# VH-VL binders against c7peq0: the designs that were tried, part 23

Target 1, 252 residues: c7peq0
Amino acid sequence: MHNKIYNSFIDRKAKGIKSFAVLIDPDKVNPADIADLAAKCTAAKVDYIFLGGSLVITNHLDECVQQFKTLCDIPVVLFPGSPSQVSRYADALLYLSVISGRNPELLIGQHVLSAPAVKKSGLEVISTGYVLIDGGAPTTVSYISNTTPIPSDKDDIAMCTAMAGEMLGMKVVFMDAGSGARKPITESMISRVASQVSAPIIVGGGIRDAEKAYLNCKAGADIIVVGNAIEKETSLIKEMADAVHAAAPVLK

## First folded at step 6 (VH-VL; framework fv_inotuzumab)

Design c27
Fold by ESMFold2-Fast, scan of step 6:
Structure c27 (fold): chain C 252 residues (1-252), chain A 121 residues (1-121), chain B 112 residues (1-112)
Amino acid sequence: as target 1 above (252 residues)
Amino acid sequence: EVQLVQSGAEVKKPGASVKVSCKASGYTFTSYYIHWVRQAPGQGLEWIGYINPSGGSTTYRRKFQGRVTMTADTSTSTVYMELSSLRSEDTAVYYCARDYGYDSSGYFDYWGQGTLVTVSS
Amino acid sequence: DVQVTQSPSSLSASVGDRVTITCRSSQSLLHSEGKTYLSWYLHKPGKAPQLLIYEVSNRFSGVPDRFSGSGSGTDFTLTISSLQPEDFATYYCQQYDNLPLTFGQGTKVEIK
C-alpha cells in the first residue's frame, strides 16, 4: 500500500489545481471503443479515470482496467459498486462508506467482508466519505443501497455529514447526485461543504455541461467526475476538462 | 501434458497481414489467458498483448493498437493473432504463452515453439 | 513503462561455475504483503522459452534447485550454483507488476 494517488489529490488541492475525472462503467463500454476513449482522454488531459458501476452484472472490470493501463498514462481509480469490483492493476481504490445513509452494510458491513481481498490486491486504499444527494430521480445507487439521499436543498445537513466523515478519518469527501440524476448538486451546497472541510472534495452526478463543471470548481470542488454525459457524447470530454482546468490553474 | 503448438513460418510483403495460430491442449482452454510475445532478430522479448479465451476479451500494448487482433476458437482450443499493415521491423519470432494461475498472474508457465514471420521489401 | 535492465549482456562460463545475472527495474516491483512481481526465463534459439522462477524466488515445477532467485525492490539476481551443459542459453527477467509487461534485454551465457 502507498499514497501516490491520495497525495496527488491533496497536492493539487493545495496548489489550487482543479482535476477532471471520467467515470467509465466497464459493463456499459464497448471493448472495441476503449482505445479511442483512452486517446480522447489523453488528448483532453483528463486527470483520472474512475472505473466502476453500482450494478455490474458481468465481471469485466479487471480486463477494462488492464486495457486503460496499457493504452494511456492517466491514473485508474476504482469507483466500486461492490466488493467484487477489484483489480490489482488499478492505481487506487475509493473505499466508499455511504455516510449520508443509515445502512450499516454500506457504512462498514460490506467493507468487513471485502477487506481481506482489498488488502491482498495491494491497491492504494483511499477512505471515502460518500455523500449521496437527491438528484431528482431514483438512481442505481439509491435503489441498490436502499438509502435515503440528503435533500438537494439541505446544505447544512450535507455540510455536517461531510464534517463528521472527515473527523472520523475519511481522507476524501465524495458528493454524488448519482447516475441518471435529473439535477446536479447546487453550488451553494458545494460551497457550504467546502467552507468546513479540508479534505479533497469530489463532485459528480447530473453534470451535463462545461459551465456547471466550472461553477462547481469555483464553489470549492477539487475533482469533477462525469459519466453519463460522456457516455452519450464523448466529444464533451475535452470541453469539460478545459472548463475544470480553467477554474483555478496555478500550474500546467 | 500442457502444450501450445503454433503454425508454421510466414513470409509477407510490407503492407500485408499475417495470422498466426496457437493450439492449446492438456488443460481447460477457457481457464487461462494466452499472451503473445515477439522477438526481433538480435533483440529481446517484447510483449504484444493477451486474450481471455473465456469471452474473448483482449488487451493490446499501445504501439500495436489498431494493427493487432486476437481471437479464440473454443471448439478447436486455438487462439489467433493477426497483425496487419506489416513493416520490415515486424520481422520477428512470435510466441504464444499461457498465463499461469487461477487468475491472470502476468508470468508465463508454458510457451509455444514460436512462429517466424519475415517481412521483406 | 517500467524499464527492466539486465547485466551483463553476455558472459562466458565453464561447466561447474557459479553464474549470477542481475536485473534492475526503473521502479519498485513490491506490490503488497511482500509480493514482488518478477520472473526469470531460460531461452534457446529454436525452442520455446521456459519459466524458471516467479515472484522473485519461487522455482517453477521441475526446475532444478541449482537455479535460485533473490532480490527486493528494484534489484534482483538469478544464480546458477553449478552450471550444467544444458544451461548455456539466454536468460530474461520480466516484471509483471505494471502494464505493459516488460522484459530485460537478455543475458547470454556462453561456453568458455
Scores: ipSAE 0.498, ipTM 0.792, lowest interface PAE 3.1, mean pLDDT 88

Design c28
Fold by ESMFold2-Fast, scan of step 6:
Structure c28 (fold): chain C 252 residues (1-252), chain A 121 residues (1-121), chain B 112 residues (1-112)
Amino acid sequence: as target 1 above (252 residues)
Amino acid sequence: EVQLVQSGAEVKKPGASVKVSCKASGYTFTSYYIHWVRQAPGQGLEWIGYINPSGGSTTYRRKFQGRVTMTADTSTSTVYMELSSLRSEDTAVYYCARDRGYDSSGYFDYWGQGTLVTVSS
Amino acid sequence: DVQVTQSPSSLSASVGDRVTITCRSSQSLLHSEGKTYLSWYLHKPGKAPQLLIYEVSNRFSGVPDRFSGSGSGTDFTLTISSLQPEDFATYYCQQYDNLPLTFGQGTKVEIK
């Protein structure tokens, strides 16, 4: 089916199972290290590999996807800096609309231009309401999107933005502090969004340790994505995956 | 005229390594992937992996990871496949084959003539 | 891995016969509109394999029109409308929808 990956998101959420995703930037990873990285992800029982970055070159992305698909059984989900960054070998594409901003190109414009290529790729398309949160430093995503992130303490703005995205038909909400964030998204904000949104919630940016990953899951995140910390210390993969998998939903 | 010309037959002892070459001509070398496929006596075709001569990135089938190394020399338009820690089960004809590498790629339009590698005591 | 299985493993035929070889994949190879990633090769011992058909039904340059491919989803066929002496060979189907790339086990077309 075209909804295999999305169905895994909603089925796991319904069962209270928390998922861990490792974000890989194809332009930053050394190709010689991919086999070791894939083995570490497999051993840690990583649930998804997110591939993408702000300035990913198309050929590097496609080759990186092919390496992971050949070396491990973990689903590969594209997290593109542009809707045109596709590889037909991936399992799904997070089709990001930057709903936290007011740039029409990132709300719909670039999607219109890329839609024929995305359809021809045969990829499962997961419409994603992307909510950029201020992480205390300019991020590649805020620079690329040319939009203002939601202030880190404006929980209700993030909540209303996510609700609007869900009501407009987006299948997933992605809350992101961005690569290089000085501080991660607060448990308060995650909890506020989770209280009003039924769609799977992906949370990323600035997560540097297992405790924060665990607390974000307790607050209501369904999928935790980590990139920058893993690039610097791959031994964290197992610790973070274990913490995410150990998390249990808060009963209210 | 597209041609892929491979090096000659090799006889190796178990535990040795072998390096097979594939020299390309008749097209822009860096515009196409080169894959390696083998056929053991009496068996079918088995995909090993590929190299992108532009940049040298490689993808290997899981069972060959750690034993196969593919390299490309742009100055001579030649791809190499080195297989180490040879076993009797590695006795096969090894083929290089050309692939577009992008969009609907993965089928092989031109193949080398094959290189027989025999691993025996 | 996506498994591809050919049937029969071998068949005996005479020059002029219509020959049909079947290939089945363990999952659908349909990717998008009209794009299904299955190819067919002819292989003789001591020679390089030759591409016959790609994307199910597209005949490669120089391949005689007696060779045709058809099918969709998981079931595919290679048909040789009137077998010629040079067609006695082993035929392989290959899927390239998923990695690793995989081949069928082969179908040997032998002289009756």
Scores: ipSAE 0.581, ipTM 0.827, lowest interface PAE 2.6, mean pLDDT 89

Design c29
Fold by ESMFold2-Fast, scan of step 6:
Structure c29 (fold): chain C 252 residues (1-252), chain A 121 residues (1-121), chain B 112 residues (1-112)
Amino acid sequence: as target 1 above (252 residues)
Amino acid sequence: EVQLVQSGAEVKKPGASVKVSCKASGYTFTSYYIHWVRQAPGQGLEWIGYINPSGGSTTYRRKFQGRVTMTADTSTSTVYMELSSLRSEDTAVYYCARDLGYDSSGYFDYWGQGTLVTVSS
Amino acid sequence: DVQVTQSPSSLSASVGDRVTITCRSSQSLLHSEGKTYLSWYLHKPGKAPQLLIYEVSNRFSGVPDRFSGSGSGTDFTLTISSLQPEDFATYYCQQYDNLPLTFGQGTKVEIK
């Protein structure tokens, strides 16, 4: 069935259920550690595994997808840094357009180059309006993308950008400060965006503790994604998952 | 032209380990994945996992995780599968099989002749 | 895991007979691109298994045209149009749409 992952985003949002995603960079993770990581994600009830990164330069993505798909039942969603890096075993692809910037390659150019490979992969494609927010320092994302992020205090610019993305047909809004950010996105900005868009909102970058993950959910984020903090300390997986799930007043 | 030749039969006691080899010839060894599949007496085929000889990355079925180790020696074009903590239920013919690798094909075009591993006390 | 079930478990046939073997998966094997990842193998005791069909209906190199595969979604069939003496064997279907890779339990084609 097509749209299975996107439908899970929509269904969970409609029920007030908050989702937690762990972001894993295939080029940074040791393949020998994947079984332990998959077990920890399963035990913590992680909702999605996001695979990808700005510097995925080897063909390890497909093999990493296969390891996670064999070792756990958590959906694997691609967050790719390269147009040609796809795996048919993944559950979906976040097809990122960097709508916060004015680089035409990141708005549509790279998508033109990747479209044949993406179609051939047969993956569920989730069009994603990617809104890069200033995290207080150049991040890998901002450095590689060579685009100016929206200032951290310009809530209305972020709101209008997300609204435009939704009106142009993007299924999901992704607000990202970047994994190397000094500071995460403010609750004020998340609330402002959430007040004007109906699309699921993914928030990531600079989230280092469970309290911030919880507060971001309360502000209106639907999916919290954490990568850098988890890379440094995998024991945070359970703490953050629990906090995100606790932000949903329905069910457990 | 393409051949996969496996090592000979093994008899092991419960708790021991066994290491089966699969020597490839007739093609570029690092361009294809090698999978391992077993067949217990009177039962069907069961997939164990695979190795990419170009780099040595492995994927193992969940039930074998922690007991199986696959390695590749590119200098001899040989893949090894080691299964530890053997049980009587591990008695089976073990096959190596070639997978295109490119595009994650997942079907097996050439197979080894099989290695009978018997686990008995 | 995606379960793959074959029927019948065994059948008796004579040379020249048309033989049909069925394979059913617990979920659709149709990938979004339109490919369906199902293969068929022939296996004889003491010998290496042999690939017959991949992607439902594509005959592997050297496989006689009496072997044909068909089906879609969850229901697949291997047909041998005129059984030959060398065709008495066990046949396995395999799905490779999902990990872990899984096989049917086998169908033994025996002499009547």
Scores: ipSAE 0.577, ipTM 0.824, lowest interface PAE 2.5, mean pLDDT 88

Design c3
Fold by ESMFold2-Fast, scan of step 6:
Structure c3 (fold): chain C 252 residues (1-252), chain A 121 residues (1-121), chain B 112 residues (1-112)
Amino acid sequence: as target 1 above (252 residues)
Amino acid sequence: EVQLVQSGAEVKKPGASVKVSCKASGYTFTSYYIHWVRQAPGQGLEWIGYINPSGGSTTYRRKFQGRVTMTADTSTSTVYMELSSLRSEDTAVYYCARDWGYDTSGYFDYWGQGTLVTVSS
Amino acid sequence: DVQVTQSPSSLSASVGDRVTITCRSSQSLLHSEGKTYLSWYLHKPGKAPQLLIYEVSNRFSGVPDRFSGSGSGTDFTLTISSLQPEDFATYYCQQYDNLPLTFGQGTKVEIK
């Protein structure tokens, strides 16, 4: 099934089950640490491994995907910063359109250039409305994307942007404060977006503790993504996963 | 003519390590991944892992993680596979094999002749 | 792991016979672009394995026309239209759709 990963997002959301994803930048991770990282993710019941980065210095993506696919059974989803970030061994690709900005290259231009390679890869493609929110500091994403993030307190702008993305056919909404964010996205903003969209909502950026991960799930996030905090302290993987999973209602 | 030539047979005691070499010729060494596959007596083929000779990145099957190390020497166009903490069940013929193209396609167009590694007390 | 199983484990045949070997994977090897990642090898004791077929039905350079591959999804077949003396060997299928790479257990073609 080529919609296997997207169907897992939809099915889990319908059941109120919350998902935890670990974001790994192939250019930052030490290859010698991948086996230990994969084992910790497996033990913590991590739901998805997101692989990607916004700045491409070296191309280690394909090898990194292959290592995770060999070492664990957790689905690997590509979170690409550019058309070159494709590996056929991954389970799915989040095909990001930066709908919060007005850069036509990030709305559709880069997609036109990457489409043949993406099609050739055979990957499940999940159209994703990417909504960049101001995290209190310039980020690599802000510099690389050349777009203005939505102000952190403009809940209605984020809500309307996500609604527009959904109406234009985006299967998933990704709300991101960006790597290196000083502050995470507020529960207020997540709640406002969740109140108006039916698509699965991914929330990431600036999440540093289990309590915030839990509160974001209670506000309406379906998938919590953590990268920077995990890079600094891998013991957080289990704490965050447990908090995210605890936010789900009891199934009958 | 593409050739992969492996080192000779080895006899080791349990707990020892073995290092098998695979010398490539007839093509651009750094343009193709090299995989290692073994066959125990009376058993089928089992994939161990691979190395990219350009840069030296490796991927190993989980059951060998921590016991296998693959390296490449571009000056001699030679790939090595070292297997440590040997057990009797590691007795097998070990093959190196070339992957097609610049990235891992996963099928093997040329193979080394094989190296018999016998582990016995 | 994607499991690959072959049948039969062995068969006896005479020169000139049509031989069919089957291979079944535990999940579909088909990608969305329509490519299916399944290969076949010939192996004789004391010699290196040799690639016969890749991507289900493509003959490798120098492989005789009597070898053909077919199949889709989870079910694959290697056919030898008219067995020759040099074809008495063990045959392996291999999937490369997913990691780790896995082989079938082998099918030995023996002289009758």
Scores: ipSAE 0.011, ipTM 0.621, lowest interface PAE 9.4, mean pLDDT 88

Design c30
Fold by ESMFold2-Fast, scan of step 6:
Structure c30 (fold): chain C 252 residues (1-252), chain A 121 residues (1-121), chain B 112 residues (1-112)
Amino acid sequence: as target 1 above (252 residues)
Amino acid sequence: EVQLVQSGAEVKKPGASVKVSCKASGYTFTSYYIHWVRQAPGQGLEWIGYINPSGGSTTYRRKFQGRVTMTADTSTSTVYMELSSLRSEDTAVYYCARGPGYDSSGYFDYWGQGTLVTVSS
Amino acid sequence: DVQVTQSPSSLSASVGDRVTITCRSSQSLLHSEGKTYLSWYLHKPGKAPQLLIYEVSNRFSGVPDRFSGSGSGTDFTLTISSLQPEDFATYYCQQYDNLPLTFGQGTKVEIK
């Protein structure tokens, strides 16, 4: 079954259940720390482990996937900086199209080149409309993509971009302020997007505390992704997971 | 010809540690992963983990995490597996085995002869 | 963990017999179109295991033609078309679609 992870996104959203994902950059994590990190994620009931980063190299990614798959039962989802960053041991791949930008390579070009390898990998492919929002700091994604992020206060532009992505067949919307963000995406913007799309909404970038994770869920996010804060303080894993899971169902 | 030659039998008391070696020859040492598999008396085969001799990255089965350490010495083309806090249940023949890489990885084409580790009081 | 179960646990056979061993996984081992990660090993007392077949049906270099593998999804079979004296051994199937890597419990082929 190649739709297991996507079906889990849809089923959880339908029930009003919020999900927490920890983002790990294989090139930044010390391999010796992975066992402890996996144990903490398991104890905190983390829902997904996202593996990837803007400059991840293939062999580090594959080995990191194998370590997490061996050490815990949490699904591993690839969040690649390039569509060619794959490991057959992962549970799914977020196949990112940067719909907030106007770079044809990031909309479809790189995907054309990577499609044979992705298909050969046998991974569950989840088409993802990636919406980059201005987080107040230059990010690796912004620099590499050579595209302008949507301004942090232009809720309607983000909303229309997400709607267009959904109408073009993207299964998931990913709103990202980037790993180096000085400020996270506002509840106002999340709420505006959530009011117009039915697809699962993933929100990440600049989330530094449990309260913000909780408020983002209340605004309409379905999955909260945290990377940088967790790299600095792993005790935040449980606090954020608990806050996400405690979010009451949002009415519309 | 590809060969994996392991160190000799070991007898240890409970609580001790054991270090088994596996010397590779006949191929480029850093081009293949080395896995470790054990078989306790009267039981089947059990996978322990692997090491990539290129760079030394390791992956261990959860039940051995914290007790097993795998290392590689590229100057001697030798892989080591150290198992600590030994219990009688660790009595087994330990095998090293070569894996061909990521695509189609996980089957073992060449094996060492095995090392019997006996844990007794 | 993906469970791998073999049947029978043991069987008695004579030289020249056709022997069939089955292996069932708790989940499908089909990872990509046409590729299934299941291997078979022969193991004799006092010796290391020996690879017979990988990816369900591919014979490893030097393995005699009397050994063949078949199957798909969750159900797999190792067949020895005409048992030879050196074939009395324990056989193991192994899945490598998922981590941790897991083996069947083994099937012992004994002389009648």
Scores: ipSAE 0.516, ipTM 0.801, lowest interface PAE 3.1, mean pLDDT 89

Design c31
Fold by ESMFold2-Fast, scan of step 6:
Structure c31 (fold): chain C 252 residues (1-252), chain A 121 residues (1-121), chain B 112 residues (1-112)
Amino acid sequence: as target 1 above (252 residues)
Amino acid sequence: EVQLVQSGAEVKKPGASVKVSCKASGYTFTSYYIHWVRQAPGQGLEWIGYINPSGGSTTYRRKFQGRVTMTADTSTSTVYMELSSLRSEDTAVYYCARDWSYDSSGYFDYWGQGTLVTVSS
Amino acid sequence: DVQVTQSPSSLSASVGDRVTITCRSSQSLLHSEGKTYLSWYLHKPGKAPQLLIYEVSNRFSGVPDRFSGSGSGTDFTLTISSLQPEDFATYYCQQYDNLPLTFGQGTKVEIK
């Protein structure tokens, strides 16, 4: 197994380079629009394409992966709603354990059932401590996961949860308010988590403008993920990518 | 037993479109992807893209995006590839080829006999 | 795109000869333990290409034992241990680790 995507996360973090990821739900995107979307992501210098969501009801994932892999050179990372949602053509799988919750199926149960298929897929597996934060409204993620999200102002609970995940061997921490969140995760919470963990930190959910993406990077996020806002306005891809990249230190 | 039978040779003028068919038999049509590969005179094999006959989803190589359209008719077990805005460099033998998509994808166990498409004025 | 290069472009051989054809990829095709996505095809003018070998070394159904594949990483070889009259053809290697799928430029095996 190769670690090229995880190594890219680690290398970029070490250099202070901030990454922008576009989240695409295979079941919501119109297949006819994928070529245009891939072209826009390429033009905007998007760093990663995250494919997946909390409710992928048909097996469109593998074909969507193949379309993006054929149409652009941006790495495709699976962000699955189920540990069994895999495509061997993807560059990596974020193997999500919902460590913010107390549902044993989402901590390890579903992973036990999917492990043989994941191993057979040959995908780079990136163990991911998924920390669901309350975004101020019910989201598909919070409803489907049947777990209580961490309150948006409980920075210490989020911090301790991420630390525990890292100490248990999670390679990456993913802080998510959910794609339908009304409020994004606060800079204070991101800063508290970043102060105690060395793992790359992915932040997503409720990010609607370039300024917030920039501020999250300054607070300590390493990768910014945007889905819902991009679905509504694809011109935001370039604006957000530029803001994220601008948050990196000027190297010289 | 497994057979992929393609339509006959076509001669087209630049700017026209061509539609090539590939009729499958001897297996469950919807269980396999059908890919299209071409070979221009004196050149090697070039992959164009594929279709999943089950859902009709398609993937095309970037250089053909906007010019190629693949469709499948499950009632006749036939896949079609339409290439538009034809140029002289599109002169080639076009092959359809079968690929099992579940565990492994990308090598082709059975191919059609090929369809020569000639683009000339 | 992953580039695939074959050598030689052509060779002349006699029936009974041992023939080796090399294929080199621009990056490793090793996907996971035991999974390296490289295949070989035989192609004759006017005929459909035929699958000979998939996943580097697995012979496809009905392919004679004289055909064997080997290699790892970026370097692969197709060997024909004792060339037969029906083996005069062009041989193509193909990678399917990355999209778009790509083929080598071909190696033509001609009668000496």
Scores: ipSAE 0.414, ipTM 0.761, lowest interface PAE 3.9, mean pLDDT 88

Design c32
Fold by ESMFold2-Fast, scan of step 6:
Structure c32 (fold): chain C 252 residues (1-252), chain A 121 residues (1-121), chain B 112 residues (1-112)
Amino acid sequence: as target 1 above (252 residues)
Amino acid sequence: EVQLVQSGAEVKKPGASVKVSCKASGYTFTSYYIHWVRQAPGQGLEWIGYINPSGGSTTYRRKFQGRVTMTADTSTSTVYMELSSLRSEDTAVYYCARDWRYDSSGYFDYWGQGTLVTVSS
Amino acid sequence: DVQVTQSPSSLSASVGDRVTITCRSSQSLLHSEGKTYLSWYLHKPGKAPQLLIYEVSNRFSGVPDRFSGSGSGTDFTLTISSLQPEDFATYYCQQYDNLPLTFGQGTKVEIK
């Protein structure tokens, strides 16, 4: 009857409300720290927990999802690096198609292989046009995906790619500089994409401070996702969330 | 045959801690989760959490977070549940229960006999 | 949390009677187009609980065929077609679609 998590994305966007997501890699987080992390996210009013990583060497995803779902009321959204990254307890799955590249496995091939498991999981599936932007350093994503990121200053290429993804039926656009990016995506590029796309826009990669999170929201991002900076300093969770929430309403 | 055998009854004072054991036999210990469920006198069943004996990862219900610790010893096929800062309302029969961890996880096919924990001053 | 409510809280019955116990969840337990995560247990004082039914209608190994489960969405029923002396017990339904796992408050089946 309804897409609960996707509907929360479009409803919040329509109201000009900006959302903050914390990205957690199950293979990097210490299981003993999850309760404290969940409490900090709750106190900071984090909107979404994004869970996943580019490489999952040992399968801790399902148990990590179960810990967050038990300790926290914040929706858990899977951000998968591979078809094996599913848990029936999550609230939704970002079903990533890497539309910035020309690798058919990442456009549709891996999706064909994962579809039975995804359907069996009962997860809400959110088709996602994933647009990889050059963050100034090779990342696990760019290496593993065997795809060329869009240059950081080619705003129109990013805009046209996002528009094509939306026109092909993708529900969400995800602009990512990648984990380990030296530089985040520019406000110019975000604004250019936002000017032509109605779908919710998620922006991540290289965001290291509250000011940049705020400026990205003002440029037109609807959801800011942060992982690496928070892994190094969890006190940033509240600062980032506050900055993102303060960026509403959207001004023309 | 599958068996879960728990340690004997305990009487504790408020503020103390209690550690209950659950020894598994008759199956591959690391292939199943072990959950803990309690029943206070005159009340229904209340889920506490579980442990994966393969690797030792745990998930605890929010109200017990910070007071409960579950551990597993694969050499003896034994799971332990330790509950600290005991209150009178923690008086209950505590059960361990087995869960098929792969598909349809969350229902319990075999249970231990229960351990009565009484908390009184 | 997903709340699970049983009715009645207690009932009196005689050997040979048909007994029906109802379980209602605060939200649908249908996870996908084929699976609904609800189970039923029998519990007697001083004994371990016993699994009777899992995934709404699947009888656990060794459970007599007089026990049957049915239902969908939010409404579920456990039926005992012909009550036996060993069936006087408290029955619990449990949802395992969402965490934390939750049980109904129990239905006591007593001798009439």
Scores: ipSAE 0.568, ipTM 0.823, lowest interface PAE 2.9, mean pLDDT 89

